# VH-VL binders against q10081, part 14

Target 1, 150 residues: q10081
Amino acid sequence: MSNLEFVYKYFNSLDVKELYDIYLLRTNVFVVEQKCAYPEVDEIDLKCGHLMLRNANGKLVAYARLIPEQQQTVRIGRVVVDPDERKNGYGRKLMLQALETSKQEFSSSKTFVLSSQEYAQPLYRSVGFKKCSDAYLEDGIPHVEMRLEL

## First folded at step 6 (VH-VL; framework fv_praluzatamab)

Design s28
Fold by ESMFold2-Fast, scan of step 6:
Structure s28 (fold): chain C 150 residues (1-150), chain A 124 residues (1-124), chain B 112 residues (1-112)
Amino acid sequence: as target 1 above (150 residues)
Amino acid sequence: QITLKESGPTLVKPTQTLTLTCTFSGFSLSTRGVGVGWIRQPPGKALEWLANIYWNSDKHYSPSLKSRLTITKDTSKNQVVLTITNVDPVDTATYYCARTSYRYGYSGYYFDYWGQGTLVTVSS
Amino acid sequence: DIVMTQSPLSLPVTPGEPASISCRSSQSLLHYNGYNYLYWYLQKPGQSPQLLIYLGSNRASGVPDRFSGSGSGTDFTLKISRVEAEDVGVYYCMQALYWPLTFGQGTKLEIK
């Protein structure tokens, strides 16, 4: 319904405003809201693709990074939706676009993986991911690995 | 202080099943991105990868040996077990277990710490 | 399977001289993420292999600066700037981009 725009860039193609928007959103969700103890910004940001979802006003409302791994695998990480925008279905739209963008950027990809907190599993199941591990702690927070095979 | 140690029989007869145990410390197979693999080395020959098992119970086997190999883990005991069925003299080798580390977008499935190795002789 | 070919197989070196070992893969090990999934190991006599270089060019913890890895795609080199007695052993390259993981046949470095 709204004029939503997906933008996908590698780190060296991000402009300073995009970088600001990404880290502001990620910090507000992962550090401030979720109080995660791990460093939010890491070296992988320099080597992966950044998928941004903007609304009609140009606001960054959702984000994920796409990390090409070995063996035809893409890891989807740092999945985040602006807390003010969570009732708009942006998470699901973002995940569906992450799969399509990965197919375009990483044509040999057959497997998609992610680490899911307990609350987020329904989102990932809605786009085809299935739990493939027992629960484990990542920085003190319960997670499970989830996988989608094409 | 990451350590791994192999244990099992040092002499096995042809057609028997060989079971080797890797006991480790300083890390856990409940840690995301961590795995343990088995590599062997016949006397005077090159290293040959056999199998890996990971934190999420994913397993990978050497295709040429897959029908004879089983790798399992007991996370609570810090142990990984490799079973090789129907051994023959060409399976004579020093068997190593090693930690494999997985990192997003880099590092991957390489071995960073190795056990001391255990020599297994298959002889009639 | 990816075939890893090392040369030379035997490398006699005078102490203090440089040494160079080549490793060739049958397929490119350069991933689209920019990393080469090529690793170098040293096995000293009577010991387990130890990691020297990971992802083509990164020295593992505790590895002396005299060791360096270079190359990309299918052609890789391990260099030792000044060989010392403690460097004696068999050097192996390994690829970890594809299953099964495969090693080269080894290069035995000896003091001449």
Scores: ipSAE 0.032, ipTM 0.670, lowest interface PAE 7.2, mean pLDDT 87

Design s29
Fold by ESMFold2-Fast, scan of step 6:
Structure s29 (fold): chain C 150 residues (1-150), chain A 122 residues (1-122), chain B 112 residues (1-112)
Amino acid sequence: as target 1 above (150 residues)
Amino acid sequence: QITLKESGPTLVKPTQTLTLTCTFSGFSLSTRGVGVGWIRQPPGKALEWLANIYWNSDKHYSPSLKSRLTITKDTSKNQVVLTITNVDPVDTATYYCARTYYRGYGYYFDYWGQGTLVTVSS
Amino acid sequence: DIVMTQSPLSLPVTPGEPASISCRSSQSLLHYNGYNYLYWYLQKPGQSPQLLIYLGSNRASGVPDRFSGSGSGTDFTLKISRVEAEDVGVYYCMQALYWPLTFGQGTKLEIK
């Protein structure tokens, strides 16, 4: 049996330690590792679900947020894996759990979407996502929209 | 206060290499989501995007001009440099550098330099 | 490349009257996040371009409320409810959803 734990909560159900862990991980990946003095917190955080993956020691090792959209669609965003933990397959485990959690929390969901940078596409393809747009600029960086149905 | 200023030669001959420098203040190109781009405007014509460079050293070039363009940055000097090789009279234009900064508004140019007119003529 | 087409190209207007500029894109600029990646710039005579409208309909800081942007997908409009002398210049739309970034050909607004 895996010694990993998945926890899913909406913002109002997060405790202070969970909130701290989430923003520390997101800041270390998106701000410190990518050399950005960018506030990572936005209004969507208040309206979406937060999926946390912890290891046996209780450390937050991976995270994603699940955003319910119109047309029975769930958007998966802020996908991060602790840089110290990247060789453990946590990204793939996180994505598989995100799909399963979305089916349980958003019973009408039929479509999953995400915006992917070039380097991240192999991870998303490994769990069934396919490109559904031409390349577009987001924050000056090429992205493609990726989609999974069912 | 955010400012950008273009500098470089105002007159170049066909086939030469044109080098333009953008010097900026009030922001850092080490900040995530920050980029600097170059846009040109031939006299009486529309704006044309040329190239962007970003905080993480990623670069984008206009596909039609890519083989002639090089964009680089020196973060410690607050400078971005654009090089255009093998210039032609059609490259005569006012060249602008401009900042991009993401924060919930998508990607676009929010602050522009004053522009520098470059004439390509024999 | 995404082609941006503006109309009219020349717009003479009497001060105090409304003005309207159209911008059409060759592909939809509406992203799955619900935003239209369409921007409006004004270039006053002898000056650098300045941002007026971002993401289709949002006014940039310091832009008077007489300016408004509307539209979605491929058809966008910039409206000025009461044109003032200081509004003279060339208006450009720009798309930033697809690479490369592309601008319209510009609309020159002149006072009659």
Scores: ipSAE 0.000, ipTM 0.519, lowest interface PAE 14.4, mean pLDDT 84

Design s3
Fold by ESMFold2-Fast, scan of step 6:
Structure s3 (fold): chain C 150 residues (1-150), chain A 123 residues (1-123), chain B 112 residues (1-112)
Amino acid sequence: as target 1 above (150 residues)
Amino acid sequence: QITLKESGPTLVKPTQTLTLTCTFSGFSLSTRGVGVGWIRQPPGKALEWLANIYWNSDKHYSPSLKSRLTITKDTSKNQVVLTITNVDPVDTATYYCARTGYRGYSGYYFDYWGQGTLVTVSS
Amino acid sequence: DIVMTQSPLSLPVTPGEPASISCRSSQSLLHYNGYNYLYWYLQKPGQSPQLLIYLGSNRASGVPDRFSGSGSGTDFTLKISRVEAEDVGVYYCMQALYWPLTFGQGTKLEIK
């Protein structure tokens, strides 16, 4: 029994506690743990969907945002798993749910894309993503573009 | 200051391969969210988009011309190259390169354009 | 491919008068993120195109405020509140929501 709950909301439907939880998790992972230099909060947050994974105690344990780009393409960004919860396979569960939620929310989605740091590539490969670019620097951090076609 | 300049042959014979180079300054294709595209304009006709390439090597081609088009970049030289195979007289046009954005950042629009280079395909 | 249709194709204008150009797309250009992926360009005689308006209504850097873009979905308008001699040229709309990127056929603005 997993006792996992997925919640997907557009920005205007987020309550203040959800917004707090999202930014706390994102800041702790991307700024504190990963030491990323690029801005964490941006205008895209206001215009995209937010996928939250909560455990039985209501704790936000994983998160991703779903950004429709071309009508048939969805960019998955800000993928993060609470460091205290990584042994539970939440990253894989989150990615599989992101694909399913994207099919529901963005009908006719055929292509999923994301920008992956080197360490994260095995996670994305495990759910079907493949490299589609050479490495590039994003604010000094190596990334590759990855794509999944349906 | 951002500048782009097209270079290549001004006269090409039918069936040959046309290679055009875009050399730019004031920005880099190592910068996230930045790309360069090619657009052409036959004399007296409308603009036609051909291909885009981005910092992450993502590429997009006009589907009707895709089998004939190749776009590549050399980030260290600030150059983007477009190759068109098996040209014919209808490929006669002024060819422009332009800086483009990426949808998630600024959209796929062209904010700075080169001066254009007229290529005539004739025997 | 998305078809972009401009009207009128030819627009003679007296200096100081307003001008209006329409652009219609065969599909909605309004994205889930709230932006219209429509752009306006001006090509002056003998020159390269220059960006006037991005994302439907935003004026590009250096573009005079007499230029404005409006519309949403499939119907868009470029307005020039007071035409000046330097505004002569061919105006193009472009959509960038769908690949391939497609341009309208152009509207030639001429001084009467």
Scores: ipSAE 0.000, ipTM 0.542, lowest interface PAE 13.4, mean pLDDT 85

Design s30
Fold by ESMFold2-Fast, scan of step 6:
Structure s30 (fold): chain C 150 residues (1-150), chain A 122 residues (1-122), chain B 112 residues (1-112)
Amino acid sequence: as target 1 above (150 residues)
Amino acid sequence: QITLKESGPTLVKPTQTLTLTCTFSGFSLSTRGVGVGWIRQPPGKALEWLANIYWNSDKHYSPSLKSRLTITKDTSKNQVVLTITNVDPVDTATYYCARTYRGYSGYYFDYWGQGTLVTVSS
Amino acid sequence: DIVMTQSPLSLPVTPGEPASISCRSSQSLLHYNGYNYLYWYLQKPGQSPQLLIYLGSNRASGVPDRFSGSGSGTDFTLKISRVEAEDVGVYYCMQALYWPLTFGQGTKLEIK
């Protein structure tokens, strides 16, 4: 079917077009679509890995950042899927690749964590994540912490 | 301007329950990645970490004290409460609360309260 | 639990002289992301601890250039290039790679 390509790079290895694509997608989803008032771009972008999913035409259709934390833990953040490309299973494919990439790049990885909005929980549960906190507000929107142990 | 302040009894008797409150300003526990921890220091001894609580209500406890410790938060009041049960004279210490983080930069303490000395004696 | 061992425990220094404090961890604090999860705090007499160095070698905001952190894995050093009277206090290292968070026993820096 479509030739999907996963690319994983740290900030210093990103070229200017990749950087443009990443921030355009993230801004359109988090700031424009979700109307998030919190600063979307942060210093963690300079220090984490960036996982990009492109379709056969080279379009960035999904993205997540992989943030190594303490205790062999990787936090998966800024998970986005292009609104025009939803229902193609890209979110699930992205999450499965995020786990696989983390194992390859961070061989000691045993725990994966993320913050999930209510609507997104089914996606994360489908790849093995489980709710591990009470609901909390982030920018007025309910979230829960989710965890996957290997 | 970030401030934290500990409050609670300064003298408790052995076997009683000690409850300490941390009241803070200049930040919120609704902010992702932010937490508050408790650290104690017995007179003339080293710092000992007790417990952390985070924006999402995740909690971590010192394993040696876990059965005696409870940490809770009230985000709307900017308060974090630590409870330690069945106190003993060895629990005599200055108790600090401090702002902490969870994430890429690690779990460290950047702003500390003034500390409150708790004496456990009959 | 990760054991943090500091040396020396007592460090008398003449003003203007350099000082060096060592911190050893029982396990490596170097994460595969390239960072060492090691932190240095200073507790001045009668005061709360204050952060000096984060992630092994980065000075916290407001910390003078005379302070520097170095090391990797299990061996870390805090250096003060020229000790001043205001530097008196107890220095603590802390690891934050593993739960529980653990501190060294402290190094008391005193003016001779």
Scores: ipSAE 0.005, ipTM 0.602, lowest interface PAE 9.9, mean pLDDT 86

Design s31
Fold by ESMFold2-Fast, scan of step 6:
Formats: sequence, C-alpha cells, structure tokens
Structure s31 (fold): chain C 150 residues (1-150), chain A 123 residues (1-123), chain B 112 residues (1-112)
Amino acid sequence: as target 1 above (150 residues)
Amino acid sequence: QITLKESGPTLVKPTQTLTLTCTFSGFSLSTRGVGVGWIRQPPGKALEWLANIYWNSDKHYSPSLKSRLTITKDTSKNQVVLTITNVDPVDTATYYCAHTYYRGYSGYYFDYWGQGTLVTVSS
Amino acid sequence: DIVMTQSPLSLPVTPGEPASISCRSSQSLLHYNGYNYLYWYLQKPGQSPQLLIYLGSNRASGVPDRFSGSGSGTDFTLKISRVEAEDVGVYYCMQALYWPLTFGQGTKLEIK
C-alpha cells in the first residue's frame, strides 16, 4: 500500500481516461502556463512509453515520456509536475523512476539524454545529468542538452 | 538547399597528418539534432564510416581508427574539420562529408553528401 | 562491429525487368521502438551516394515508387519493380543502430 503509484505504459496500452489525464496535464503546463507556440501533441507519443505518477486520490501529479533511441540511448521528455503539487519533491522522484523504468524496459540503455530549460537544470543535476551543450533556442525558449551515462 | 563541400590536399606523404575541411550551407550545427559525418571510399571498394560530430559537440569515432582521428567544428564558420595522423598508403580514398539529423526515434543517417575529395597517400 | 553482407555483388538486368538486392546483418537491427535501423544508398557512376530508403521501408524524398525496401531484424531486401537506365550504380545498405556505423560491400547494378 503506497501513497503514490507509478504506472508505465506504451501508447496502445493506455485507456481513454489515462490518455485524457496525460493530455490535460501536459496542455495545462506546456500550452497554458508556459505558452508554448508549437504543437504539444506529436507522433512521438505513439512510439514511446508514458510514465505516470498518481497520488492516493488517483490524481495524475507528474508525468514524463521515455523515448527509446538508437545507440542504447533513452530520451526523457515532456517532464511535468502538476502546478498545485510543486514543492513535494515529485519532479525528483519522477526522474529517479524514469531512470529505473528505462533500465528495466530498455535493458540495453546506457545513455540518457534530455533537453532542459534553464530553470530546470538543478532538478536534472540532482539525479546525475550533466550539461553537454551551449544554450540554444527551442520554440523560442532557451535550453541546454543534458546527458547521463551509466 | 543543403550543400556540403570537402577541401584539403590531394596528395600526402606517408607519416604526415591529413587535414580535411567540410564547408556547408543550408543548415546550422547550432540546431538541435544536426550533425556532420565523414565517410571514405578507397578506389573500387566499399564505403567506410569514420566519425560524426553533433550540435552538442558529441563525437563518435570508428574504433579501429580512433587513435588517429580528431573531428572538430566551428559553428560560426559552418565548418567541420577531420584530422588523420600518421597516414599510410591504405588511407588513399575519396573522403566525403555528409549531413545527418536526429529527431527522436528517427536515428542517425546521411541524407545529403558532399561531392567528395580524392586523397592519395604516396611516397 | 556489425557485419553487413550484400548479395549478389553484381546484378546485370535487362531494362524494364525487376531487380532484387539482399542485405543481411550479423545482429538484429530491430529496436524496442519497432523500427529497423537499416538504410539503402545508391552511388551512380562518378557521383556521391544518395539516400533511397530510411528505417527499412520508407522512401526518401524524390525517390520513385518503383523502389521499395522490406525486411526486419537481420534480413532486408531492396526491390526495383522496373529497372530504368538511370538506376545503374552501386547499391549499399547501412546500419545505424550501433556504433560504428557499418556499410555492406555494395551491389553493382548494370544494364545487360
């Protein structure tokens, strides 16, 4: 019996309520809160795994997608924590679980990568990621690439 | 619109260092996912991959040649440079640079190639 | 290193006839994401290689529909439904699932 539950599914295994919850959370954070100008939903969603963190009431409080890439690499994207649930350490807990889940689901994985907004770098550094690029603009927002090697 | 062109010496003596420059247009190595690779082809033989460099300065080298290869980029000049030390007659080949682009699951492959430059290593 | 083996090495074809080239990989190129990291290139005489097929079966931009790629895992085929004179050249398969990137030895298609 835990207060928090992690669920990991590929797109075809998601039920309609899980899909609704994922897009509602992503849209509220990336489109409404962060005002991203470009499409949030993309074809990668159909080819990757979806990691969900739910609280005791069944609410989706954090989410990330795990994208298997060639060269034994996993890209972690769309990392989001419900705005009402920030400061509960869910982002760090989600990242640690993303690494663990990736090792179990993609047994050949040796490298993890992600694109980080400047404010989010401390979160990713706390779980072992290191900056590996100069700053660049993605959809008009400053980012840096970060990498973790096993 | 994507164009690449190789330049460098056409004749090099054994034991010397070979430096080849790839100058490109139609893309930037500051763009996420973009990279440039070097591939060579000895006369009448198959293609052989040598090295790749990416927007984030990630580098990959052919393991059998790694100790002799250095790949660098100058993003502001739209150039990638490959250096091969201690050349031998078996390094005689046409050297190509090529554009590669990574987008999530798509992977790394070469979609646009330069014209190639023939380098002869002879004493 | 992943070894890529092509057959035949030489393929003489009468114009209008179909042609088929095989490519075998020493290890599976099928990834967890469902894609095969196999690519086909054509090098026409005196020219640089050009991309024909990416991720096993997808035609590159501008490539005629008479070209098709098929296969999965370790066994791949490039087919030309009706060979044209402009198709003459050396065909290479390449794998990009593992470093180093490796090419097959090439298949020379020529008109007879």
Scores: ipSAE 0.005, ipTM 0.606, lowest interface PAE 10.0, mean pLDDT 86

Design s32
Fold by ESMFold2-Fast, scan of step 6:
Structure s32 (fold): chain C 150 residues (1-150), chain A 123 residues (1-123), chain B 112 residues (1-112)
Amino acid sequence: as target 1 above (150 residues)
Amino acid sequence: QITLKESGPTLVKPTQTLTLTCTFSGFSLSTRGVGVGWIRQPPGKALEWLANIYWNSDKHYSPSLKSRLTITKDTSKNQVVLTITNVDPVDTATYYCARGYYRGYSGYYFDYWGQGTLVTVSS
Amino acid sequence: DIVMTQSPLSLPVTPGEPASISCRSSQSLLHYNGYNYLYWYLQKPGQSPQLLIYLGSNRASGVPDRFSGSGSGTDFTLKISRVEAEDVGVYYCMQALYWPLTFGQGTKLEIK
């Protein structure tokens, strides 16, 4: 058994420390790795669920948001793993939990979608996602849409 | 003030390699969401996109020209270089470099363009 | 490649009259995020292209409200409510949803 814990909450249920941890992790990925703070906070944050992965010391090590869409579809976004923790398999563990949490929170969800940067595709393929679009630009970055159907 | 300027030869012979340099100011190609692209326009014809390079060094090329195109950047010099190998008279065009910038929900678009440089491919 | 088809290719207009340009894409430009990745550019004689409309219907900064974009999916329209002499040039639609980025053939707007 690992000492890892998953927590899932909608925005209105987040306490101030959880909100702080989420935005700190999301901004650190951009600031530390890319020398640039890009606004990651948007209105979708207010309307979606937030999945948090914490280690034994209570540190937030991985995060994703789950966005319910029409036609039994859930969009997974803002997938991030603490840069110091990336060789621990947390990304894959997070994605598997995102699928399980979505089944519990959004009953009858059958389709999962996400926008993947080209070099991030191996992570998503490892949990069953497949490319379902040609490459397109999002934030000036090449992406592909990926889909998983149950 | 944001400016871009194309430079390179104005006349190139068939089969040679064409190298064009875009020198820019007023922005950094290290800024997240920023890219520089090359677009060309043969005389009297439509605009044709060639290649983009982004702040994270990702690159995209026109598939029909990909085997002939190389795009590189030197962030310290504020330059982006496009190389086209084995040129043909049909490559005669005005070549533009342009800044692509994404601002959240506005999508990606070219907001500032260089003046363009006419390159003639002739024997 | 996504094919962008414009009509008409030549558009003579009397000053003060409205003008309308059509742009059709071979595939839907509506992304799952709800936006249409369709853009309109104007190239005035001897000048570089300038952005008029982004994401289908949003006017770029400094663009007069005479210009409007509409449409979704595969069928888009650029309208000019009252054409002025300064509006002459070649209008291009561009899709930026799929690689490669592709432009329409252009529509040349001329004063009669």
Scores: ipSAE 0.006, ipTM 0.594, lowest interface PAE 9.8, mean pLDDT 85

Design s33
Fold by ESMFold2-Fast, scan of step 6:
Structure s33 (fold): chain C 150 residues (1-150), chain A 123 residues (1-123), chain B 112 residues (1-112)
Amino acid sequence: as target 1 above (150 residues)
Amino acid sequence: QITLKESGPTLVKPTQTLTLTCTFSGFSLSTRGVGVGWIRQPPGKALEWLANIYWNSDKHYSPSLKSRLTITKDTSKNQVVLTITNVDPVDTATYYCARTYYRGYSGYYFDYWGQGTLVTVSS
Amino acid sequence: DIVMTQSPLSLPVTPGEPASISCRSSQSLLHYNGYNYLYWYLQKPGQSPQLLIYEGSNRASGVPDRFSGSGSGTDFTLKISRVEAEDVGVYYCMQALYWPLTFGQGTKLEIK
């Protein structure tokens, strides 16, 4: 029996409880905890896939969205881990699953990209991402672009 | 409100380097999703995309011209610069810069264009 | 590169009559997210291109409802229900699904 379950759905396939769970987690981390200036909910949510990691109790403990782009590229965004569940390796497990799910759902994907805040770079480096831009400001917060090619 | 304007030489000789500057107002290249691209149009011919640069310094180039193209930005000056090396008479065209916007996958179309600048490559 | 083919290349129209322009792509522009990455631009004489239609069928801000885009996959159509004198110019389709971005050859709409 597995302690963890990955669920992947496009927006129109999300049920009301899944949508509630996703926005609750994202708002608590990005808006309440991190005070991110950019709007948390955006139109990209309607056009991308949503990867959810649930624990044995069914709680959403980690999440990322997978945005298919041109040139067999997938952008991974809104990577979050529940603050109460940190130090359980969920971020790394989520990123590895995001790569596998992207290969399965977005046939021929070979390039993965993401915008990383400075604190998050070690996580992304641990699964193979490398910095590919100079630092830039996104709504006042320093970021770098990171890339992984298969 | 949103404006873009191209500037640069109107006449260049074959083998020289052509440098064009796009100066814009009403938006910032520090804003998530925003980019600026260059498109050219030879007299009486179709539009041809050359290069894009985005808020995060991500760059895309036309593969057939990539070895000759460099696109850079100066966010503090609201400028994007395109450089084309080793120009030839076939590079004679009106050069446009235009704003592009990325909303995840659905971006990359151009919503506001500069007036264009005609560049003639002739000895 | 994705090849974009427009027809007709020249379109003389009597004012008040409808006009229709076709755009065909060498590969499908329909993404599995359900959107077509096809765009229409109008370049009036002596002016810069302006966006008319984005993502296949959505009118850009300020574009009259006389303009409509339709189609999916590889076959797209731009329709003008009643041509006005101000509609004269060259119409271009563009795909943005694949790098490099590519335009059609253009369709010149002229008043008879």
Scores: ipSAE 0.011, ipTM 0.615, lowest interface PAE 9.0, mean pLDDT 86

Design s34
Fold by ESMFold2-Fast, scan of step 6:
Structure s34 (fold): chain C 150 residues (1-150), chain A 121 residues (1-121), chain B 112 residues (1-112)
Amino acid sequence: as target 1 above (150 residues)
Amino acid sequence: QITLKESGPTLVKPTQTLTLTCTFSGFSLSTRGVGVGWIRQPPGKALEWLANIYWNSDKHYSPSLKSRLTITKDTSKNQVVLTITNVDPVDTATYYCARTYYRGYSYFDYWGQGTLVTVSS
Amino acid sequence: DIVMTQSPLSLPVTPGEPASISCRSSQSLLHYNGYNYLYWYLQKPGQSPQLLIYLGSNRASGVPDRFSGSGSGTDFTLKISRVEAEDVGVYYCMQALYWPLTFGQGTKLEIK
């Protein structure tokens, strides 16, 4: 789509407007929509990359953080799409860009992982992720670990 | 306080299967990011990592031993079990279990006392 | 597999003197996140290993200030500023960046 823009930055390169947009979107999805009382902002935010998808009006419509881990692994976390924009395929576009950005920023990366709620598994399967764990509770919500190997 | 303790046979014959159990307290494998690993040490030799299992049942094995190793957990019993098939005298070692963390920090912060397993006829 | 090489393998030290142990890896242990995935353990005679240093330079809980870890990439050092009798044992470095996890051969520190 025309005028969709991906922007990737580490924490120290984020400006105050980007930081505001990221936490507003994450809070609306993870705290308000999912009704979780657990801390949304954590120390990992200071150590990872932040991938933003903006529409033609400059609105942040989707976001994910890319966390470099050991064993040439990148964890994709805090995957979120603006609830008002979900029928536009932004989740899939975000995930494909997260893989491409990870390859560029972490060139030795061969493994991508994420924690998925049940409802989100079809999205992640559509870009190549496979379930690799039994169900476990994260913040009281059932999740499974998913992995993509290159 | 955190404790781990290994248990199993102290003497095993060549070609048999060795099963070792790690029983722990002070932490749970229902906690996100936590795991338990097995490390062995032949008498007078260096430490050798064998396998890790994590809260989500993700598993990693030493590639050279992978075909002979199985690691499982029973979260409700606070136990992790390592099985080694077709043992031979070179598998004689002190076997340790230790607490570890998921990818990001796979170091071992608390270790069991170790159990010496001798493989001999 | 990543090969971890320690030197010296035997280290006799006079009490009160400093000691230094080297650990070299066959590949860089510095990750894109800025951390070195290198760890130091001490195994006292007849005891289980205990963690001394994690992520290259961070002292584990309960470890005295006289222990320090330094280095980056492929060359790492464990230093004891003033050796005490209780420090005797075998010191091991370990890398955790790549599967399988691999240990060095060990350095035996003895009081002269």
Scores: ipSAE 0.006, ipTM 0.624, lowest interface PAE 9.3, mean pLDDT 87

Design s35
Fold by ESMFold2-Fast, scan of step 6:
Formats: structure tokens, sequence, C-alpha cells
Structure s35 (fold): chain C 150 residues (1-150), chain A 123 residues (1-123), chain B 112 residues (1-112)
């Protein structure tokens, strides 16, 4: 591929190579890098959309899942950027695309929510999210809920 | 274990403000996704949802009653308070508080309920 | 507001026989995520409501397997395969897809 490519698929449309790439990236960041023995794979993966960002060489460099929730809400979860590719602006590009894709795939959506680690809050604020909770622990790591309303 | 209990006056005069407190144990409103709601049941009638408050201070109110309702929480005391202004006899009901949870597709349902407190609005 | 309609409103049952309660919503409770945001509660005489079924078909913790929920979209059913004396009370369906949360009118199950 000659440049960055976004691909969005529901679970049943993922091929085995995409599934491998997604779980490898998520496991390396959330389990290995963060040293958490939490179950990374869950049943939500079967019911949500998967947004992939690949570089010119076809490498998966960033990923997020888009979870349609009740009350016209979409939760953006498992936001991850390959550790070797950080500081290339991929996180921001991913978030902007996640909002755009969510509007296209979930037309009734009015609200976007996510759980943010402390260090990641500036990224999410840069695309319009605002804190809407006090800090809480998720997988032993401090987080805060953030929201964006249209 | 998880318990909730309502407290407040059992008799209130029309036009007064009704304040009900829910005190709970076995869970915290600092836990992501957790909330507490208020539901009432007039004598011989169906359940009617009033308001929810969540761990992140999100609040939702019944639209028909929202101008009269205020829901607040004190996470450190494990308490949620519902205030209803300008009560009239049609507000006579058993008032319940209940735990709710909206994380991971669980939805905004109630899994544990308090015993309920009967409030009569009469002169 | 989403209107929830239950039938029958009164259900006399002989112990050991099956019972079935219907719940209809004024609009679909099936979300894009594949879940139906419908819940069933039982209120025994003089007691608080207790959760029986969440998300259309999932039994709550401690609920006997004789209770089952089914349906999708706007038409839902709660079934009790063999009614026991402790099952008497008023059954309510609730939707939680949209605010405000709304309940059905209730179905009173009584032993014949």
Amino acid sequence: as target 1 above (150 residues)
Amino acid sequence: QITLKESGPTLVKPTQTLTLTCTFSGFSLSTRGVGVGWIRQPPGKALEWLANIYWNSDKHYSPSLKSRLTITKDTSKNQVVLTITNVDPVDTATYYCARTYYRDYSGYYFDYWGQGTLVTVSS
Amino acid sequence: DIVMTQSPLSLPVTPGEPASISCRSSQSLLHYNGYNYLYWYLQKPGQSPQLLIYLGSNRASGVPDRFSGSGSGTDFTLKISRVEAEDVGVYYCMQALYWPLTFGQGTKLEIK
C-alpha cells in the first residue's frame, strides 16, 4: 500500500490475518507492555466494529473498536497505537476517523464516550472529548470517563 | 453483601419538598458504570422510573417530572438523595432506590433494590 | 416515550403447569450491537421487585432455570416451564434502550 489506509469491519467480516494482527497488537500493548493478566479478548469483540489503521507496508499501526451502546451512544474502546509508531500522529488520525466511521455506521449516534488513561487525556481532548468522571481504576490503571456530544 | 435502604418522611403536606435518602453498602459509586436510581409505585399501580445518577455524576430524569426532581450523591457516605419539590397527593407512592450498571452492554437495568418507603402526601 | 404493553394482565395458573407472559414495545428494542434492551422483574406480594431476566434472554444470578426470556425487536415473552407457589406476584417488563426507562403495566400471576 502506498500510504495510510483505514479499514473498518465487524467481527464476522474480519479475515484470519486481520484477527491475528488485532489481537497481537492489543495483547502486546494491554497485556505484555502494561503487565496486566487481564482477559483482553471478550465477547464485546463479537458485537462491535473494528477500526484498523495500516501504514504503507501494510503493518497495523493503530486500532480501536467501536461499540454501539444504548441511548444513541458509541463507546470507543481498546484504543492502541503500536509502540514503535508513537509520536507519528496516528492516535489523533485514528480518533478523527473513529468519529467519522461511527457517524456513518451508527446513524442514530449523538454521543461518544471512552475510558481514558491519565496520559492519553490530551489526545482525546484535542478531538473534542471532555472529562465526565472522577478517576477510577480499570485493570489497575487510573482512568477517567470522557464524552463528546454532537 | 449488596444492600440499599430508603429513608425519609412518611407523611408530607402538599406544596412541600420531599427529600429521600438511599444508603447502600457492598458497592461504591466510584466504580465505573455503577449508578443508583429511584423508582416509585403509587398504590395499586405500575412501577414508574424517576431518576438515575451514576459514578461519573451523569444524571437522568423522567421528562414529565424533571422540573421537580433533583438527584445527588455523596460517594464517601454511600448515599444518593432524591428531592421532589411542590408535592401533591398524586406523588403518594412507595419509593424505591436500586442499583444500576451500564458497562459492557449490561444496559441501564436494576439488579438490587431497597425495601421501599411509603410516602403519603396529604394535608 | 416508549410504551410497554403486557398481556395478560391477570394470569391464574395451576401449580406445575407452564405460564407465559407477553410484552410488546411501541418501537424496536433491538440495538445495532445485537442486544434487546428488555428486562423482566418479579414483585412478590409485599416485597421489592427482583431482576429475573436481563437483555431479553439472560437469567439473572440465582434465578431458577425454569424461567426463560425470548423475543426480539418489539415482541417479547417470559416463560415459566413449571409454576411453583413462590412464583406468585406481579411480573413487569422494562425497556432501557432510551430515556426515560419505562415499565409495562404488570401481569399478576396467581395460583388457581
Scores: ipSAE 0.013, ipTM 0.635, lowest interface PAE 8.2, mean pLDDT 86

